VH-VL binders against Uncharacterized protein At4g17700. Designs and how they scored, part 17

Target 1, 164 residues: Uncharacterized protein At4g17700, of Arabidopsis thaliana (Mouse-ear cress) (o23610)
Amino acid sequence: MEEYEFLVRVREAGGFDIEHLMDTKPSSCVIGCREFDNNDDYNAHIVLFARMGIHKYNMIQGTNLQLSCVEKYNYRSPRVYSAFYITLIAKDPDACNSLVTFQTRVVEEGFNMTKLSCNIARPKPGPQENAALPRHSVDLEPVDVFYKGSLPEWPPEDAFNDNI
Below, E stands for the ipSAE of ESMFold2; O stands for the ipSAE of OpenDDE; V2 stands for 0.75 times the mean of E and O plus 0.25 times the DockQ between their complexes.

## First folded at step 4 (VH-VL)

Design s64 (framework fv_amivantamab_arm2)
Fold by ESMFold2-Fast, scan of step 4:
Structure s64 (fold): chain C 164 residues (1-164), chain A 120 residues (1-120), chain B 107 residues (1-107)
Amino acid sequence: as target 1 above (164 residues)
Amino acid sequence: QVQLVQSGAEVKKPGASVKVSCETSGYTFTEYGISWVRQAPGHGLEWMGWISAYNGNTNYAQKLQGRVTMTTDTSTSTAYMELRSLRSDDTAVYYCARGDEWLPYYFDYWGQGTLVTVSS
Amino acid sequence: DIQMTQSPSSVSASVGDRVTITCRASQGISSWLAWFQHKPGKAPKLLIYAASSLQSGVPSRFSGSGSGTDFTLTISSLQPEDFATYYCQQAESFPLTFGQGTRLEIK
């Protein structure tokens, strides 16, 4: 199916940097891209989600990153399941306020933030690193998450094994 | 190659519980979720809930919350649906159905169905 | 809850006919709609997802259209194996809801 094949390409590209795929998007496809601005209808929600992602990363990694601005976000609807792929700029006060491009994925279930989940919270991977998204639901942090250096990533889909 | 095989028909009395299994094969179990859908005789399809095979998270239809529990066993690639405090209007054919994370509510493969009869 | 209403409830047709089945949502659901075929003694089969996308392995005589609240399933040249009950399903909000079904019968 053309739409399924498009969504596979989105997943392989990581879901955050997909502008180069959008001109091949089928008309029925359920993913959209938006550049963030202060008049965006989702402003309050996107900012909240961005802060949530940074907070989760800081708690797990022991960092103190702060939101500088939101750059863009991609989204999936329907409202029964809405996923937001947010790209933002964070500053690191522990490193002379250096700027870091940061990515977080937040899933909203049941309208108006009834249930929120954050599965991806990470600095943007470098060019040599795999940016592909995991195939799995976003509701729980796996106990066997493997983090490397300053670029932690939630585990790939094979991480839930009896032994790794 | 993809198959969902459900357990056999059951006859229960009001107030009892039933647990239906859905054994899967032909794909990586933990990459998909499983929904449960039922159909009472002479009625249409009714969605009951969904479970992630990756992390076990569930989402149940409100009218069944408190009576239904969905679980998975990754070692056998099997999903389960338990319905408690059975009533005569729970008589239905119960189906399990597979949904990808990206299209979780578009069900591409289904089990054959399990008839559950609730009678006194 | 979003209510899904199908029309007609039943239709009689002959092999070779063009058949249309409609589905109306009680509120806007964008393109978050699927169509299923259901035959007695068998599991439902996904035909169309996202209102207009044809499921792999489904014959091209099946097509879906519509957006918002009004949707249509079309079978362009009815075959003997197409006699079944057809259901629409919205995926916009919980709980997921199905239409009441349209029974397609031999004329």
Scores: ipSAE 0.013, ipTM 0.568, lowest interface PAE 7.4, mean pLDDT 79

## First folded at step 5 (VH-VL; framework fv_lutikizumab)

Design n01 (from s50 with heavy chain E99D D101E; at its last look DockQ between E and O 0.31; V2 from the best seeds 0.00; counts 0 for: pae E 4.8 > 2)
Fold by OpenDDE, look of step 5:
Structure n01 (fold): chain C 164 residues (1-164), chain A 118 residues (1-118), chain B 107 residues (1-107)
Amino acid sequence: as target 1 above (164 residues)
Amino acid sequence: EVQLVESGGGVVQPGRSLRLSCSASGFTFSDYAMSWVRQAPGKGLEWVAYISYDGSNTYYPDSVKGRFTISRDNSKNTLFLQMDSLRPEDTGVYFCARDWEYEYFDYWGQGTPVTVSS
Amino acid sequence: DIQMTQSPSSLSASVGDRVTITCRASQGIYDYLTWYQQTPGKAPKLLIYDASNLQTGVPSRFSGSGSGTDYTFTISSLQPEDIATYYCQQYYNLPYTFGQGTKLQIT
C-alpha cells in the first residue's frame, strides 16, 4: 500500500479507531497506536492534550466534563509535527457523574509544545456504549507543576474580530 | 525566513523539454516534503507533483504522469521538475511549495513562467 | 478525483463588509481543506488549514468553517489589502484539487 493511500484509509476511519489498519501500514508511514490499561503509565503530554480537548469542549458547550482516564491514542508524527488522536473517558457531574467516551485531536508543532492546536473535541459519535468504570484514574504527578493548574478561558471564535 | 525561489522557466516549442529548479532557504529542507503547483494564464491552481522529504516517494496527477519528473538534492537545498514532451496546455506559472506531508502548502515561491507555443 | 466547486467566481464589497466564500467538495473531505490568498503577480499565501485553523501571522478577521462537503471562508471586516483571489483546496486524497477561485474586489 502506498503511503498516501494508507493515510486516506486512516482519515476514512476517522483517525481514532485505526487498529485494524495497522497490519497494512507502510514502513515509511510514521503512525502508531497505544492502548492503556491498569498497568500502564500515562504519557504526561497525552494527559495534557486530553485536558485541552475537554477544556475546549467545556468552554464552547458550557459543560463541566472531567477527565477520568485515557483509553487509547493514535499518532501521526512526521518530522515537523505530531498529531494525536486521543480517546478518553470523561465524567459529567451535571449528569449524575455519568461516563462519556470523548475524542480529541491535538497537533503539536515545534519543540517543547511551541504550538498546540485542537480541532476535534467531542463526545464520540454513535451509540454511547456504557463506558466501563475507569479502572485507572489519571495521575497528574508526572505532569509538570506548571501545567497542573486550571486552563485559561478558551476565547470565543469572534474574540479577535477587528469589528470593534 | 522561509524562502523558495523558482528558476528555469522560458519559452519552448511543443514536444521539447524544460527543467525547473527551486532554491530553498530558511528551514531544514531535508525535513520537508515538497510539491510543484502550476497556474495557467488567468486560471486557477493545479497540483503537478509531490516528493517526500528523502525523495523515496513521488506522486503525479494524470495530466502530467509519464512526462514530468520531480526530484531533489537535499545537499544543495534544491527541488527540481523535469518536464518532457511539453504541450501548450502546460503553459503557466510554476510554483514551488513546501508540502506538509500530504496536507497543505504553507509556503510558496513567486513562481517561474513556462510558455509552450509553436 | 475530488472536485471542488467554489462560489462565487467574483465578488465586490465595501471596506468593512462581511465577505463569505463557499467551497463544496464532490465528496466528504473530513475538514482536510485549506484556503489560500493570492494577490496579482504574487505567490499564494496560506490563510486557513484543516477547515478552520488560522495560520500563524494571519489576521483574525479571516476564518473558516464547515464540515462534510460544505465549507465557508469569511472575512469579518473587509480591508483594502484583502483585494485578491481566494482558493480552497482539499488534501483528503490525491490528487490535490483546488476550487476555481474567487476574485475579490473593493467598491
Scores: ipSAE 0.807, ipTM 0.925, lowest interface PAE 0.6, mean pLDDT 91
Fold by ESMFold2, look of step 5:
Structure n01 (fold): chain C 164 residues (1-164), chain A 118 residues (1-118), chain B 107 residues (1-107)
Amino acid sequence: as target 1 above (164 residues)
Amino acid sequence: EVQLVESGGGVVQPGRSLRLSCSASGFTFSDYAMSWVRQAPGKGLEWVAYISYDGSNTYYPDSVKGRFTISRDNSKNTLFLQMDSLRPEDTGVYFCARDWEYEYFDYWGQGTPVTVSS
Amino acid sequence: DIQMTQSPSSLSASVGDRVTITCRASQGIYDYLTWYQQTPGKAPKLLIYDASNLQTGVPSRFSGSGSGTDYTFTISSLQPEDIATYYCQQYYNLPYTFGQGTKLQIT
């Protein structure tokens, strides 16, 4: 399969649920997947990106979701950026600690290690699995001017303990 | 800081060839896919060629496939478009554009005019 | 090929007006859509990508919305420097295709 044809199929699937496509991935395509089980240690950067998505959602929606764990991520890493499609479980303290499956897309541009943007941050859409959902566009680049190596504003003590 | 400068445009007769160049600076050229986009006089935009960051993948629309060849020299930060068997409908301004690998064009050159006539 | 149809092909508005341009795709494109601004005699400039994301350095009066086949570009308060032709472009699938353009004038 040609690389662009594979990318179209990934786009049709929304970027988050692509495991069924990976057997057909061309060797030239820089897309990878990682799924975690309860025995896995997380990469530190994925936890940071997951928190960034949750923090952005919390700021916009006025919520207090906390990262509980990361289920999986897919990434697309052309040479100049990496895009991460992260599926995670968040906990909502204001809803009796109910669990929410949550999706976030974080892009790291390779020129300066501090240029991050998050353009998807949402609870996973309901059981509608055969149609693309509109992406909510939320851009943090204006905030990135003030973020020079600082961590996201997530409350750190609970998330670190529960997640790692 | 990103700068793309096209050159090599001119007036040619139908059936002849022309080679366009695009000189890149202000970014790591070898990390980016590139495209050529053209605009006929008083008309809209038409994408005409794509090349991946390492040159391993190239794509063209049917309007130019088999006649145009995109290439790059990453050691010289230069993108090329070889245009063979030129037709009057190929007349227009040709832009090189920085491509986010099958996505959109975030920086464009100022264009080089190509006229194919008589 | 995915055909992109912009509406209107031209329009005039006054400084301070809200301006809306629409772009319709011949099939669903899943928000893989950009809006470009082309000032006369210049190259296009990226304004909006992924249907609604504002490119760095683009004024906040510009916005994009829509889904599926129907997308909208809005200037919330028209300024004199916004005189240009605006193009949508889909990048869902090759070939990349552009709308025919919308020429915006201030009368």
Scores: ipSAE 0.235, ipTM 0.680, lowest interface PAE 4.8, mean pLDDT 82
ESMFold2 (binder alone), look of step 5: mean pLDDT 93; pTM 0.938

Design n02 (from s50 with light chain L94W; at its last look DockQ between E and O 0.43; V2 from the best seeds 0.00; counts 0 for: pae E 5.1 > 2)
Fold by ESMFold2, look of step 5:
Structure n02 (fold): chain C 164 residues (1-164), chain A 118 residues (1-118), chain B 107 residues (1-107)
Amino acid sequence: as target 1 above (164 residues)
Amino acid sequence: EVQLVESGGGVVQPGRSLRLSCSASGFTFSDYAMSWVRQAPGKGLEWVAYISYDGSNTYYPDSVKGRFTISRDNSKNTLFLQMDSLRPEDTGVYFCAREWDYEYFDYWGQGTPVTVSS
Amino acid sequence: DIQMTQSPSSLSASVGDRVTITCRASQGIYDYLTWYQQTPGKAPKLLIYDASNLQTGVPSRFSGSGSGTDYTFTISSLQPEDIATYYCQQYYNWPYTFGQGTKLQIT
């Protein structure tokens, strides 16, 4: 299977739910999947990207969603960018701590995180399960566990150029 | 900044060949996929060829498949389009475009005109 | 092939007007859509990618929206330099295909 043909199938699946395709992935295709089970450590950059998506959604929609856990992500890393399709569970304190399965796509361009863009940030389309399946304890904020440095105030993406 | 400069266009008779070149500067050429896009006189845009960053994958629409060959020389920062068995309907301006692998074209060259006629 | 249909094919508007161009795909394209501006005698210029993201250096009067099969490009306040033909393009599936273009003129 050629890489392009595989990527079309990934696009048909929406990019977030592609585990069923991975057995057919050609070796030339640089794409990976990670699912997190209970008590897995997150990579610090995945938590940052998850928070970027939630932050963008909150700013646009006037909400106060908070990251509860990361369920899984898929990534593709061509030579000049990495794209991450992250599925996470968010908590809405303003809606009686309801849980929302949430999707975000974050693109890292260049080296050393010189530019980050978030171009998908939304509750997962379709029926929502109010008792979504967190991979970690519900009240644990994963980013606080995984960061060793200063917490960013907002996404590094140039928000002043955002025309959403 | 990012600059793409096409050359090699001209007037040629049907059935003949042309080789187009595109010189790239202002970015690391070997990190990017590239495409050729053409525009017939007074008409819209048509994608013509794709090549991956290392040249290992190429794709073409049916209108040119088997007649056109895209290639690149990463040591010279140059993209090529070999156009064989040219037809009058291949007439147009040919642009090279920088691509995000299987995505959109973020920078375009100025184009080089190709005319196929007797 | 995914057909991209733009509407209108041409239009004239005055400086300061709000201009809207639509692009319809023959199937869902999951926001894998760009808008290009081509001024007469020049190469196309990327304005918007992923349906709604503004390219660096593009004025904020340009915007894009839509989903599924229906996408919209808007100029909020038309300027004299916006005389051009505008194209949508899908990059969801091979072959990449463009709309037929919308010629914009200013009176």
Scores: ipSAE 0.101, ipTM 0.642, lowest interface PAE 5.1, mean pLDDT 82
Fold by OpenDDE, look of step 5:
Structure n02 (fold): chain C 164 residues (1-164), chain A 118 residues (1-118), chain B 107 residues (1-107)
Amino acid sequence: as target 1 above (164 residues)
Amino acid sequence: EVQLVESGGGVVQPGRSLRLSCSASGFTFSDYAMSWVRQAPGKGLEWVAYISYDGSNTYYPDSVKGRFTISRDNSKNTLFLQMDSLRPEDTGVYFCAREWDYEYFDYWGQGTPVTVSS
Amino acid sequence: DIQMTQSPSSLSASVGDRVTITCRASQGIYDYLTWYQQTPGKAPKLLIYDASNLQTGVPSRFSGSGSGTDYTFTISSLQPEDIATYYCQQYYNWPYTFGQGTKLQIT
């Protein structure tokens, strides 16, 4: 399969649930999938990106979703950036601590997180299957202390408007 | 500063060939995929060709497939577009564009005009 | 192919006005959308990527929003240098396709 064709299929699948495509992945495609079960080997950056997505959503929607666990993530890492497609379970304290499957796409540009962007942050579309009980709570220990604190408020769209 | 400068445009008759060039500077050329995008007079933009960073992959829309060939010389920081069997509908300004791999175009050249007419 | 319908085709506004341009995709494109600015005789310039991310160096008066099939480009306060044609583009599926463009003029 050509790289072009594979990437089209990945996008058509929405980018998050692409496990079924990985057996046809061309060697030229720098795409990977990882699923977390009961292991404590969360990538600290993935946890941070997951929190970023949840935070963005909370700020926009006025919700207070909390990260429960990261279920899986996919990544595409060409030479100049890395895109992460993260599927996570969030708890909604405003809805009797109900669990919701959440999806977020985070892009890292440059080295050492020079620039982060989040263009997708939402509950997973479709029939919300009762999110399985969290298999593993998020351990923030591996995360740098700098990122363990509260995230800053998401600026409104007009926050940086030039008054000149 | 990223710069892309197209050249090679001109007036040709239908059925003839033309070769466009794009000189890149201000960035590591070999790290980026590149594309050609064209714009017919008074019309919108149309993607024409894609080439990966190392030239190992090239792709075209159906409108130019089999007629156009994109290539690159990374040692010279130059992108090429070989256009064969030109048609009047190929008339337009051809832009060289730097591409985030299979994403969007973050830098564009000024374009070079191509006119195909009898 | 995914069709991108951009509206309006042309727009005239005054300096300081809020300007809004809409782009509708024939199917969901999951925020894989860009906005470009093209001044006459000049190279297109990337303004917005991933529907709402402002490109580095672009003035903050430019913004993008939307989801699914409907996306909006906004200039919060129109400036004289903003006279240009604006294009949306989807990069969700191949081939990438552009809107027909919106020609923006200042009265």
Scores: ipSAE 0.475, ipTM 0.806, lowest interface PAE 1.2, mean pLDDT 89
ESMFold2 (binder alone), look of step 5: mean pLDDT 93; pTM 0.935

Design n03 (from s55 with heavy chain Y59R, light chain L94W; at its last look DockQ between E and O 0.21; V2 from the best seeds 0.00; counts 0 for: pae E 5.8 > 2, placed apart)
Fold by OpenDDE, look of step 5:
Structure n03 (fold): chain C 164 residues (1-164), chain A 118 residues (1-118), chain B 107 residues (1-107)
Amino acid sequence: as target 1 above (164 residues)
Amino acid sequence: EVQLVESGGGVVQPGRSLRLSCSASGFTFSDYAMSWVRQAPGKGLEWVAYISYDGSNTRYPDSVKGRFTISRDNSKNTLFLQMDSLRPEDTGVYFCARDWEYEYFDYWGQGTPVTVSS
Amino acid sequence: DIQMTQSPSSLSASVGDRVTITCRASQDISNYLTWYQQTPGKAPKLLIYDASNLQTGVPSRFSGSGSGTDYTFTISSLQPEDIATYYCQQYYNWPYTFGQGTKLQIT
């Protein structure tokens, strides 16, 4: 299989649940999958990206979802950027602390997070399976103090509509 | 500053061949995938060809598959498009574009005109 | 192939006006959408990627929104230098496809 064919299939699958495709991954394709369990340490950057996705969603929808844990992420890392497809569990304090499976895509451009973008931030489509109670809370200790504070306000879609 | 400069365009008869070139500067050429996109007179944009950073992978739409060949020389920072069996419908301005790894095109050249007519 | 339907094909507006262009995909493209600006005789210029992300160096009066199949490009306050044809493009699946374009003029 050629690289572009594999990438098309990954995208057709939505990018998040691609474990079943990995056995056909060409060697030239820089794509990986990582699952977290109670024995794994979270990647500090992944936690930050997860928070970014949740924050974007909260700002747009007026919700207050909170990151509970990261279940898994896929990544595509060509030479010039890295894209992360993160599946996480969020807690909804406005719904009796119910758990919701959440998906976000975050792209890191350059070195050392010089530019971040998020084009997907949403509850996972489909029937919401009762997310298992996360046994492992997100540890923010490895995250740089600079990123532990409140995230900046996400501009609304009409933020630049100046009716002058 | 990223710069892309196309050349090699001209007027040819149907069935003939033409080779386009794109000179790249202002970035590490060998790190980026590249694409060709064309625009027929008064019409929209049409993706024509893709090549990976090292040339190991190429992609074409059905409209040009088997007739066009994209290639690159990273030592010369140059992208090529070999166009064979040209048709009148291939007439248009051909742009080279930096391909953001199978996503969008962040930089474009000014284009080179190609006219296929009897 | 994914079809991109752009509307309107052309429009005229006054300086300072709010301008809106829409793009509809034949299927859900999950925000894998780009907006380009092309002035006459010039190279296309990337303005918006991933449906709503502003490219570096692009004025803040430009914005993009939408999800699923429906997307919108907006100029909050039209300027004289904004006279151009605008194109949407999907990169969700191969082949990449463009909208037919919207020619924007100033009255």
Scores: ipSAE 0.604, ipTM 0.836, lowest interface PAE 1.0, mean pLDDT 90
Fold by ESMFold2, look of step 5:
Structure n03 (fold): chain C 164 residues (1-164), chain A 118 residues (1-118), chain B 107 residues (1-107)
Amino acid sequence: as target 1 above (164 residues)
Amino acid sequence: EVQLVESGGGVVQPGRSLRLSCSASGFTFSDYAMSWVRQAPGKGLEWVAYISYDGSNTRYPDSVKGRFTISRDNSKNTLFLQMDSLRPEDTGVYFCARDWEYEYFDYWGQGTPVTVSS
Amino acid sequence: DIQMTQSPSSLSASVGDRVTITCRASQDISNYLTWYQQTPGKAPKLLIYDASNLQTGVPSRFSGSGSGTDYTFTISSLQPEDIATYYCQQYYNWPYTFGQGTKLQIT
């Protein structure tokens, strides 16, 4: 199938849970997947993007969710931007540290955090056997958080890119 | 600042051809897909052509397929639209637009008018 | 093709009014929707993408909401510079299609 047709199927599945589609991915399509286990180090920017999604949700909902770990992400990096569909575990300190599987989509234009946007930030919906996940969270009026300039000095970028 | 400047519009008779150009500056042209969008006088917008960043992939709606050809020269930062077999219904202002690859148009040119009439 | 229908086709309002424009798609477009503003004699300008995300530099009085087939564009307090025609556009499937436009005037 052509790349456009595959991308439509990815959009219809919501972008987060696409493992069942990957065997049909055309070679021209630049979608990758990464899953993490207990001993994996995270990629340099993925923790920042996960926290951005949680922060947006917290601001809208008045919650205090905290990042616990990242389970997986899918990404598409065309020439001028990267889109990340991140599945993570958040902890709710106000609910006895209960754990929530959480989804966020973050788009980075131009790398180096020149322009970031987040259009999905939500607890993973319950089982959806016959429906695609919505791309957009509709719990409250979402807002974009724009981050510009150089990469923040906390933590150093190499802490995520190599042996640690 | 992103700038897109169209040229090559004019008044032509039905059945004739025109070639539109769009000059790009303020961004790396060869990184972006591009589209042409037209607007008939007093009417709404219609997408009419798409080209990928390297020119390898093009798309058209049925209304212009087979008559219009989009192309680009990345060494000159220029987008083109060859319009053949023009019809009165093709009359309108033609905009070039920066296309976020299969998504939406974040920057538009000022447009160039095309009139197809006897 | 996915048809986009805007309502109303035109409207007049006073400075300070809340203005609402709706856009209905002929099928579910999953928030793949953009709102443009076109002032007379000029090119369209991107205001909102992904149904609800404001483009950089767009005033906060503009907002978008909705899901599925039904989407809403709102100006919370109309200003004189907001005189324009507003268009929705879907990018869920090819071909890209636009609503017919809503012409906004100030009384």
Scores: ipSAE 0.055, ipTM 0.608, lowest interface PAE 5.8, mean pLDDT 81
ESMFold2 (binder alone), look of step 5: mean pLDDT 93; pTM 0.941

